# VH-VL binders against Thrombospondin-4-B (thbs4b), part 31

Target 1, 176 residues: Thrombospondin-4-B (thbs4b), of Danio rerio (Zebrafish) (Brachydanio rerio) (q8jgw0r23to198)
Amino acid sequence: ESTVYNLLTSPDCLPDLLHGGLAEQGVTELYILTTFRIQPGTGNTIFSLYNPRDNSKYFEFSVFGKANKAILRYLRRDGRMSAVTFNKLNLADGEKHRLLFHLKGLEVGHPGGFPHSQGALPVPGVELHLDCRLVETLRDLPAVFNGLNNHQAVELKTMQGKAQEGLEELKLAYGD
Short names: E, the ipSAE of ESMFold2; O, the ipSAE of OpenDDE; V2, 0.75 times the mean of E and O plus 0.25 times the DockQ between their complexes.

## First folded at step 25 (VH-VL; framework fv_iscalimab)

Design k6 (from g4 with heavy chain V103Y; at its last look DockQ between E and O 0.68; V2 from the best seeds 0.00; counts 0 for: pae E 3.8 > 2)
Fold by OpenDDE, look of step 25:
Structure k6 (fold): chain C 176 residues (1-176), chain A 121 residues (1-121), chain B 112 residues (1-112)
Amino acid sequence: as target 1 above (176 residues)
Amino acid sequence: QVQLVESGGGVVQPGRSLRLSCAASGFTFSDYAMHWVRQAPGKGLEWVAEIWYDGSKKYHADSVKGRFTISRDNSKITLYLQMNSLRTEDTAVYYCAREFEWYYDYYMDVWGQGTLVTVSS
Amino acid sequence: DIVMTQSPLSLTVTPGEPASISCRSSQSLEHDNGYNYLDWYLQKPGQSPQVLISLGSNRASGVPDRFSGSGSGTDFTLKISRVEAEDVGVYYCMQATHWPYTFGPGTKVDIR
């Protein structure tokens, strides 16, 4: 009943999913699980969904080691970029950390998204869990997960070099 | 406006102590690692010390290790350099610098105007 | 400590002509994360240093595109495609891969 994609081994699955595949499957909730290790005093972008044609960002999570913070950047439905800063998370301590993004209220069958009609649908948002603890709740949903137009290209970028060895897990899951 | 202003420089005799201050303004001081860099008259740049955002990590150049100590008071938005056992070769303009951090990239993006320390008999 | 060297130590160029400065480290500057933390700074006469390039090739914000950095490991190069009068000063490379951080001796660039 549940579908899991390993994005480290099958990143090519993302375009089809984000260009309407999720909507066609009636997905209303989505999970992104990542496990990584960042060396002390350094930082990196853990993963990034972006448009390879102009390098514009859709959804990006980055760690800043010396500042002891992380930032989630995402494209909003109104076309503007949003950034959420997480302070004092201790993500760059050389230890393994697991993050879970729980995306709620995905619009079914509507690529590009439009306002939800009044009903029993959950309020769109993202919950961020760090090592099984809820650390942030966003009352907003990145536009990329409500569907991209066919002319909007998308690719996944992950940690590079030896730092990539620190990215142990990146999975996308949905279903019951 | 982002600004760093050094103070505390002056003329001192060898063996004496001096404390430099760097007052920060225009940004969230506690979010940034800070550095001291010095420049002897007519010479090049020399890295002196670094301190992380919360003071949890400190690094010093070998030339000053055991004599100089970098510190910070985030409540006062001030960076310090305690200089003990000063030597004539410590004569220099001392710059404080902010370390900009952007994902995997970091560099010194903001510098003060410097304060002159002269060690002479 | 990592020893940094630069070549040449002084350079006189005609406005509009290109310039090239070499920086070498005694050890590889490739960090465990795969990046080379080599910065280029410019100190104009009577001013504080200012950053030009980070990570060997990343141009800092506000820096003209006539400046470019290249290299990896132990050998790095700063290039100015068309030198302007405002480019006069001393150029320093600095490694930040290993503590303690260390600067090169500097390269003085003058206009002919």
Scores: ipSAE 0.152, ipTM 0.716, lowest interface PAE 1.9, mean pLDDT 90
Fold by ESMFold2, look of step 25:
Structure k6 (fold): chain C 176 residues (1-176), chain A 121 residues (1-121), chain B 112 residues (1-112)
Amino acid sequence: as target 1 above (176 residues)
Amino acid sequence: QVQLVESGGGVVQPGRSLRLSCAASGFTFSDYAMHWVRQAPGKGLEWVAEIWYDGSKKYHADSVKGRFTISRDNSKITLYLQMNSLRTEDTAVYYCAREFEWYYDYYMDVWGQGTLVTVSS
Amino acid sequence: DIVMTQSPLSLTVTPGEPASISCRSSQSLEHDNGYNYLDWYLQKPGQSPQVLISLGSNRASGVPDRFSGSGSGTDFTLKISRVEAEDVGVYYCMQATHWPYTFGPGTKVDIR
C-alpha cells in the first residue's frame, strides 16, 4: 500500500516525517511529485524545504525566468551545500510541467531489500524526471530525508503571491 | 575582470543613424540578458532597451520604440544598439549593462563606462 | 509606464550622520511571485552606476552594511546609517516589476 501526502493542503506532516518518521516506518524510497506553470520573465522557487531559523535550504527547486535554466539546491549529509544547474530546460514558458523526484537508498530498509552478498548497499540517489523524461541522476541523497535532529527546524515554502495559482500539485509518496 | 566596453558614439545630425557596440569579456556572454541605459548631460538615468540571453525577447522604452533596435551576436560576444531617426533629445551617454539573474532576483550588476552620442544640427 | 518619484531630490549630510531617501511608485511593485522589484543604484561623480540594493532590501555583493533598504508596494526607503565621503553621488531607485523599467529622478547626496 502506498502513502500519499498532499503538501499543498497538509504540509504539517513534514516535521514528523523529516524528524525520523520516514526511518521509523522503514521507508527506503520516496517520490516527490510537483506540477506547475511559470510565466516567462521572472523565475520562482517551486518549493523549498528550509530551516526558517537561518534560511538554510535542505531541498529546494527553483526556475529561472529568462535563462533556460533551473537549479536544485540541497544540504548534503556531510554538511556542505550542493547545487545542480540544469541548462537548456525551458520551464518558464507558461505551460504545465511535471517533475518527479525519485529518492532511493534511504538509510532504513526492510529485510526483503536488495542486499549485496558481499555487504554492498544500494546506492543512495535522486532521479529527476521532467514530463516523464529522466533529466538527471544524483548519486547523493539530500540529508533532510535521512532525518533531522531536534535542533533543525523545517518548513515548506512554495511559489508566492498570485503565482501560487500556477502550482497545481506538490505530493510526497512512498510505499510500505 | 568582467568588463563591458561601449563604442560607436559620436556627433551626428538629427535624422541620421548610428550603431553602438558593447564588447564583453571575462564572463560567458550568452548566459546573460543585457541592457542599454542612457543619461542625458546633467540628467538622470533612463532605461532604453533589454535583450534576453538568446535574443528571443527584446524590449524597448516607449521613447525609442520603432527607432532603436537592441541586438546581440553571441559568437562575437557583442551587444548592439541600432539607433535610427536620431533626435536632439537622444543626446546622452549610453551605457551597456549586464543583468545578474538568480531565478527571482535580477538587477544590472556590471556596467560599461559609456559612450557619448551627441545629436545636433 | 510606472512613474517613480524620489524625495528629497538633493540633500547635504554631515559626515558620520545618517541619511534617508524615499522612493515611491505610481503602481504597486509587487510582482505576481510576491517580490517587489525595486533596485537602488549609486552613481558616484564621474563614474558609471553601481547597484546597492535589489528586491527592496537585499544588499548586493560587496555593499557595506551601512546601506539598508526597506519598503514594499509603492513606498521604499534607502538608509545610510553613517554617511562617508565615498558615498557622495546620485542615488536612483528603479522598478523592474513592469515593462518598461523606469528610474526615479535621482537624489543627489553631498557632504557638508
Scores: ipSAE 0.329, ipTM 0.743, lowest interface PAE 3.8, mean pLDDT 87
ESMFold2 (binder alone), look of step 25: mean pLDDT 94; pTM 0.958

## First folded at step 26 (VH-VL; framework fv_iscalimab)

Design m1 (from k5 with heavy chain V103I; at its last look DockQ between E and O 0.71; V2 from the best seeds 0.65)
Fold by ESMFold2, look of step 26:
Structure m1 (fold): chain C 176 residues (1-176), chain A 121 residues (1-121), chain B 112 residues (1-112)
Amino acid sequence: as target 1 above (176 residues)
Amino acid sequence: QVQLVESGGGVVQPGRSLRLSCAASGFTFSEYAMHWVRQAPGKGLEWVAEIWYDGSKKYHADSVKGRFTISRDNSKITLYLQMNSLRTEDTAVYYCAREFEWIYDYYMDVWGQGTLVTVSS
Amino acid sequence: DIVMTQSPLSLTVTPGEPASISCRSSQSLEHDNGYNYLDWYLQKPGQSPQVLISLGSNRASGVPDRFSGSGSGTDFTLKISRVEAEDVGVYYCMQATHWPYTFGPGTKVDIR
């Protein structure tokens, strides 16, 4: 029923999903789950979906090492970059944390368009859960999950250096 | 205008104590780590201490460990350096500095004008 | 403590000509996150220090592009492509990979 990709071992499947694979399977919701541990003192970028041709960020989550902050940066559907700062979300504390992005209302899952309706459709958006608690809701869906055209390159970066040993899990999942 | 102003320097005898203050303005003080750096007359820079934004962690140079204590009061928007058991080698201009942090990048981006501490008999 | 050294300890440069300052550390400055925390600071005569470069090579905001940094591990270099009168002062490298943070001894840059 459900499909799970381990992005730490098979990241090369992700471009195909983003260049039409999600639409082919009718995906309307997906989950990105990451499990990580960062020691205090210096921050890291947990993962970044980015365009290697111009270095712009499609969807990137980063953690500060000293300040009690994290930042989500993403390309919006209108083509503008957005940044969301999470104050008091201290993740560089040496403890294991689980972060779940629940992405909803993907337009690629609705081939042939939608008829005009009276509010029955899901609102596009992202829910962010930290350690099983909802910490943020965005009414915007990063454009990368509605599909990339063939001239929009994409690559995945994860944590760098020896600190990468603390990145235990990065998965993408969806079903039916 | 982001500004740091040190005060509390002066002339003291060895073995005495002195407390330095650094008043901050023009930024949200409680969101920044802070440092003390000193410079003996005619000499180079020496890092002295760091305190994190909420005071949860403090680090001191070995030359001052056990004698100096960095602290902060976020409600008064002020950084402190308590200097005990002063020695002649502690004679220096003392700067406070703000730490810029962006994810993994950090450095001291704003410095005060310094306050002179002279330790002599 | 990590010992930092600089070479040369002083330079006299004709205005408009390049300058190069090296900095060496007694231990690798590569942090567990893969970055080298080597900063460059300039102290102009009678002034407080100001940051020029972080992470070995990143120019701080407002720093002219005639300043560039390079290096990794234990060996780092600051270059000034065309020295100007306002560049006179003492240049310090500093490591911030390991507490306690430590400065190099400084390189005094004068013109003529």
Scores: ipSAE 0.635, ipTM 0.841, lowest interface PAE 1.3, mean pLDDT 89
Fold by OpenDDE, look of step 26:
Structure m1 (fold): chain C 176 residues (1-176), chain A 121 residues (1-121), chain B 112 residues (1-112)
Amino acid sequence: as target 1 above (176 residues)
Amino acid sequence: QVQLVESGGGVVQPGRSLRLSCAASGFTFSEYAMHWVRQAPGKGLEWVAEIWYDGSKKYHADSVKGRFTISRDNSKITLYLQMNSLRTEDTAVYYCAREFEWIYDYYMDVWGQGTLVTVSS
Amino acid sequence: DIVMTQSPLSLTVTPGEPASISCRSSQSLEHDNGYNYLDWYLQKPGQSPQVLISLGSNRASGVPDRFSGSGSGTDFTLKISRVEAEDVGVYYCMQATHWPYTFGPGTKVDIR
């Protein structure tokens, strides 16, 4: 059984999920699916998970039109920010694009908790799929998806301005 | 250490051709859109042309359209402006400029010192 | 082409006093994305142009906070809260919403 959240209509589900809800449910893999359209010569931040208290970023994906690149920024487990640049993705061409983030190796339970059962633990990481094509694999997992501390607030920000109409889908899913 | 250096300027007669070059250094040239902007002596700035990072898009001012062509060679880290059918009114200092891009924000953040093109009989 | 105008074309300001430059476009500079691509550039004597403001109101990196931009649509303003000697030069607005990009005629700013 799979669970799907429409983050465009129900962004308020994120805090509970990221403050232990996912771990409590034993989620080890997570999917973020977004469908968007960006006009040529422009760009936008498709979505951003951030701390509204200080505007610090947890997980953000932005598209650059003229440079034809995208940047994924995320907070690492070690507390540092990481930025991954994707070149020549053609995301700002006026066409609809579907982007899938496949997050793997999410930790179940509290750090230092019970050893994982006998199965080979997948290497934590993120696979990025664009229009059904694997375009990048990150051997790192954003800290936000391994759970936030209670003092760490989280909110979702999506495309700004009139370009908001270009964001057609943003979903979070897990399960079979 | 980001730098743009224009070259190729000089004195030419009307109807002649000239090619300007802009050598870039200190940044990943192939990731930036580039511009040419010119300034006639004692006059204001005039946008001339733009080329995207991979040359996939080119735009020219109406005043030079059909006569000037912007191009780039990313392997040589060089921007070019081919100027054909030169006119006296094309006399100007020609600047190359890098376009900074951050999501939806764009502007020319780095300029060369310019190269003078004089078209005279 | 979009025609840009500026007012005044020349301005003499006492150091420490404010300055204001108007820029107008022949048509709206609001892009489909909702932003106005209006830049302000300064060309100091004997130098290449340098950016001051983008998107009508975004101060570029390294630009002093005494510079500010405002406006939308067809009317834009650059303000200098306290003019300094180093602010002498010609100020240009440029629209980048529509190709071809077009500059205003420039405003020459001098100090008394």
Scores: ipSAE 0.637, ipTM 0.863, lowest interface PAE 0.7, mean pLDDT 93
ESMFold2 (binder alone), look of step 26: mean pLDDT 94; pTM 0.955

Design m2 (from k5 with light chain Y35W; at its last look DockQ between E and O 0.71; V2 from the best seeds 0.67)
Fold by OpenDDE, look of step 26:
Structure m2 (fold): chain C 176 residues (1-176), chain A 121 residues (1-121), chain B 112 residues (1-112)
Amino acid sequence: as target 1 above (176 residues)
Amino acid sequence: QVQLVESGGGVVQPGRSLRLSCAASGFTFSEYAMHWVRQAPGKGLEWVAEIWYDGSKKYHADSVKGRFTISRDNSKITLYLQMNSLRTEDTAVYYCAREFEWVYDYYMDVWGQGTLVTVSS
Amino acid sequence: DIVMTQSPLSLTVTPGEPASISCRSSQSLEHDNGWNYLDWYLQKPGQSPQVLISLGSNRASGVPDRFSGSGSGTDFTLKISRVEAEDVGVYYCMQATHWPYTFGPGTKVDIR
């Protein structure tokens, strides 16, 4: 059974999910799907998970039109920020693009607890698929998806300006 | 230490050609759009041309269209301005500038010191 | 081409006093994406231009807080809350919403 959240209509589900909800449900893999259009010669931040208290970023994907690049910024488990640059993706061409983040190796259970899985734990990481094509594999998992502490607030920000209408889909899914 | 250094300026007669160069250093040149901006002696700034990171897009001011051509060689980390059919009104200090890009924000954040082009009979 | 104008063309300010420069465009600078690509640049005497403001109101990195930009559409304003000696130079607005990009004529700011 699969669970799908429409983050455009129900962004308020994120805090519960990221503050232990996913772990409680035994989620080890997570999918983020987004569909968007960006005008040529411009760019936008497609979506951003951030702490509204201090504006710190957890997980953010931005498109740069003129430079024809995208940047994924995320908070690492060690507390440092990482940035991954994707070149020549042609995301700002006025066409519809679908981007899928496949997050793997999410920890199940309490931090520091015994792993409940008897099988080989998958290597934590993120696969990025663009229009059904694997474009990048990260051997790292953003900290936000392994659970936030109670003192860490989280909100979703999506495309800004008139370009907001170009964001057609933003979903979070897990399960079979 | 991001730097842009223009060269190739000088004195030329009307109708002649000149090629300016802008050598970039201290940053990944191929990831930035670049511009030429000129300033006639004692006058204001005039945008001349823009070229995108890979040269896929070029734009020129109407005043130079058909005469000037912006280009770049990313392997040489150099921006060029080919100036043909020069006119006296083309006399100016020519600046190359890097365009900073952040999502939807764009501006010229790094400028060279400029090179003087004098067109006179 | 979009014609840019500035007012005043020259301004003499007492140090510590505020300054305001107006920039107008012949057409709206609002891009289809909703942003106004209006930049402010300062050219100090004997120097190359340097950016102050982008998108009409975004202060560039390293730019002092005393500089602020406002406006939208066809009317924009640069304000200096407290003019300092180092602020002397020529201020230019530039539209980058439409090609070709075009500069205003510049406003010369001097200190009294």
Scores: ipSAE 0.754, ipTM 0.889, lowest interface PAE 0.6, mean pLDDT 93
Fold by ESMFold2, look of step 26:
Structure m2 (fold): chain C 176 residues (1-176), chain A 121 residues (1-121), chain B 112 residues (1-112)
Amino acid sequence: as target 1 above (176 residues)
Amino acid sequence: QVQLVESGGGVVQPGRSLRLSCAASGFTFSEYAMHWVRQAPGKGLEWVAEIWYDGSKKYHADSVKGRFTISRDNSKITLYLQMNSLRTEDTAVYYCAREFEWVYDYYMDVWGQGTLVTVSS
Amino acid sequence: DIVMTQSPLSLTVTPGEPASISCRSSQSLEHDNGWNYLDWYLQKPGQSPQVLISLGSNRASGVPDRFSGSGSGTDFTLKISRVEAEDVGVYYCMQATHWPYTFGPGTKVDIR
């Protein structure tokens, strides 16, 4: 049985999930699905998981308006920021696009309760699918999905202004 | 070092044509939108034209539309302005400029030194 | 075409004193994404223009914090908190919300 959250209507679930809720439920894979439309000329940030206290970014996907580019920015487990640039992605073209983030290798089990590693653990990483095609594989899992500590606030920000009408879907899903 | 160098200016009679060039260096030219901006002697700045990084979109000011054409050759790392049917009011220093773009923020961040075009009889 | 105006067109400032330049557009510069594409450029004597401010208030890299921009919609202001000799030149606002892009007429800033 799968669990699906509509983040456009119910973003309040995110803090608990990211502050250990995913690990408590034994979640090892997570999906973020978004459907959007952006007009040419001026870019926007599709979504951003960020710390509202200092505006630092945990996981953010943005689309350029003139250059056919997109950028994924995320906080690594070592505390450094990474950026992945996607060239020749024609996303700000006024057409509907669907993007799927498939996150793998989330922590399983309770850290203090088991003396050895569990078998069959997926390799940590993120696969990005655009319009049903794989466009990027990251061999590292953004730190936010391995859990935030009590001092790390998190909120969701989406497309701004009247352009937000072009953000049709933003969902988080896990389970089988 | 990021540089833009205009050339092709000079003195020309009304009704004739000129082609301006802007040679770029020190950055990946094919990733940037480019502009032409002009300044008549003793006057303010006037935006003339823009071309997107791949040449797919071009925009011109009403004052030059139909007479001037912006273009680029990414393999030669050069921006052009073809100026036809020149008029005395086209007399100006012509600057090329690179557009910085980061998601929703954009502006002209690098400018050339300018090339003077004088249209007189 | 969007008409841009600036006020004043010229001012002379005692070194170390503030300066304020207004820019007004004939139409709102608020883009659908909520940002106002109003830039400020400085052209020093004998030089090419250089950017100071984007998005009405965002200082470009390397621009001193004595320069600040504010405003939205049709009314924008550039302030220089303490004018220095290197700030002499002509200041232009430019809108980039709508093609064709248009500049204001410029404000010449001199020191005494």
Scores: ipSAE 0.573, ipTM 0.813, lowest interface PAE 1.4, mean pLDDT 89
ESMFold2 (binder alone), look of step 26: mean pLDDT 94; pTM 0.955

Design m3 (from k5 with heavy chain Y53F; at its last look DockQ between E and O 0.71; V2 from the best seeds 0.67)
Fold by OpenDDE, look of step 26:
Structure m3 (fold): chain C 176 residues (1-176), chain A 121 residues (1-121), chain B 112 residues (1-112)
Amino acid sequence: as target 1 above (176 residues)
Amino acid sequence: QVQLVESGGGVVQPGRSLRLSCAASGFTFSEYAMHWVRQAPGKGLEWVAEIWFDGSKKYHADSVKGRFTISRDNSKITLYLQMNSLRTEDTAVYYCAREFEWVYDYYMDVWGQGTLVTVSS
Amino acid sequence: DIVMTQSPLSLTVTPGEPASISCRSSQSLEHDNGYNYLDWYLQKPGQSPQVLISLGSNRASGVPDRFSGSGSGTDFTLKISRVEAEDVGVYYCMQATHWPYTFGPGTKVDIR
């Protein structure tokens, strides 16, 4: 059974999930699905997980229209920020695009604790699918999805301005 | 480290052609839209043309449309402005400029020193 | 084409005093995305232009906080809270909402 959260309508579910809820539920894989439309020559940040206390970023995906690129920024486990650039994705062409983030290798249980799963531990990473095509594989997992400390606040920011209407879907899903 | 250097300017007669070049260095040229902006002696700035990162889109000012053509060679890391049917009013310092882009924010953040084009009989 | 105008065309300011430059467009500069693509550029004597403000109010990197931009639609303003000697030059607004991009005529700022 799969669990799906509509982050556009229920963004408030994120803190509980990321503060141990996922781990408690034994989630080892996570999906983020977004559907959006961006006008040619423009860009926007599709979504951003961030700390509202200091505006630090946990996980952010932005589209650049003129440069025809996208950038995924995320906080690494080592505390550093990483940025991955995707070129020539044609995301700002006025067409609807569906982007899927498949996050694998989430730690189950207490950070630093023994894995409770008896199965082979997948290599942590993120697969990015665009319109049903695998476009990138990251052999790294954003720290935010392995759980935040209690002192780390998290909120969701989505597309800003009138372009917000172009964000049609943003869902978080896990389970079988 | 980021630098733009214009070249190709000079004195030409009306009706003649000239090609300007802008050599870029210190950044990934192929990821940026580029512009030409000119300034007649003692006058203000005038936007001339824009070309997107891959040359897929070009825009020209009405004053030069049909006569000037912006282009680029990303392999040579060079921006060009082909100027045909030059007129006296085309006399100006021609600047190339890089367009910074961050999500929805765009502006010309790097400018060359300019190259002077003089059109006179 | 969108016609840009500026007022005043020249301004002499005592160092330390504020300055204000108006920029107007013949059409609204509000893009469909909700942003106004109005830039302010400064050209100091003998130099190439340099950006000060983008999107009407976003200060570019490295630009002193004494510079601020405001406005929307067709009316925009650049303000210098305390004019310094290094601020001497010609200020241009430029709209980038519609092609072709167009500059204002420029405002010459000098100091007494």
Scores: ipSAE 0.691, ipTM 0.877, lowest interface PAE 0.6, mean pLDDT 93
Fold by ESMFold2, look of step 26:
Structure m3 (fold): chain C 176 residues (1-176), chain A 121 residues (1-121), chain B 112 residues (1-112)
Amino acid sequence: as target 1 above (176 residues)
Amino acid sequence: QVQLVESGGGVVQPGRSLRLSCAASGFTFSEYAMHWVRQAPGKGLEWVAEIWFDGSKKYHADSVKGRFTISRDNSKITLYLQMNSLRTEDTAVYYCAREFEWVYDYYMDVWGQGTLVTVSS
Amino acid sequence: DIVMTQSPLSLTVTPGEPASISCRSSQSLEHDNGYNYLDWYLQKPGQSPQVLISLGSNRASGVPDRFSGSGSGTDFTLKISRVEAEDVGVYYCMQATHWPYTFGPGTKVDIR
């Protein structure tokens, strides 16, 4: 069985999932699907999971308007920010694009998780598929999907202004 | 050490042509849009032209459209401004400038020292 | 073309005192993405311009916190909370919401 959340219509599911819900369910893989259109010349942040109390970014994907670049910013387990630039991605071209983030190797936190042993888990990483084709593979994972503590608030924000009309889908999925 | 150095300015008669160069160093030139901005002696700033990182889009102010052409050669790490049919009102210091881009935030973050073009009969 | 105006066009400030410069555009600078593309540049005597503020209020890297920008739509303000000798020069606003990009006429700031 698979679980799918539509984050554009029901983002209120996120606090429970990110405050331990994914780890309690033993989730080791996560999918983020987004469908959007950005006009050339001016970029936008497609989505951002952030802490509303201090405005820190847990997981944020942004598209540049001129350069063929996108950037993923995320909070690492050690509390430091990481930024990964995806070069050669022309996403602000006025056309519809579908991106799939496949996050692998999530740790199952706390009692009942998978044992840490030789060959027990998939290699941690993020795969980015653009329009159904793999375009990037990265070796790191956002800490937010391994669970937030009770003092870390979380909210979702998406594209701003009239440009928000170009964001058709933002979904989070997991399961077998 | 990010640096832009303009050259090719000088004194020229109206109706003549001149080509300005802007040599870049200390950054990946092919990832940045570039601009030309001019300043007549004792006057304010006037935007002249923009070229995108790959040369795919070029924009010129109405005051120079049809006479000036911005271009770039990413293999030579150089920005150009070809100025044809020069007029006395084109007399100015010409600056090249790099455009910083961060998602939706854009501004000219690095400027050259400028090169003086004087158009007089 | 979008006409940009600035006031005052010149001012003299006692060191350590505040300064305020206004910039007005002939049309709203709010872009479809919700941001106002209004930048502030400083040109010190004998130097090339340097950026201070983008998007009306964002300080560029390395710019001291005594500089602040505010405003939206057609009216924008640059404030210097305590003017220092190194702040002498001409301050230009520039809009980049509409083609072609246009600068204001500049505000010359002198000390004493």
Scores: ipSAE 0.629, ipTM 0.828, lowest interface PAE 1.1, mean pLDDT 88
ESMFold2 (binder alone), look of step 26: mean pLDDT 94; pTM 0.955

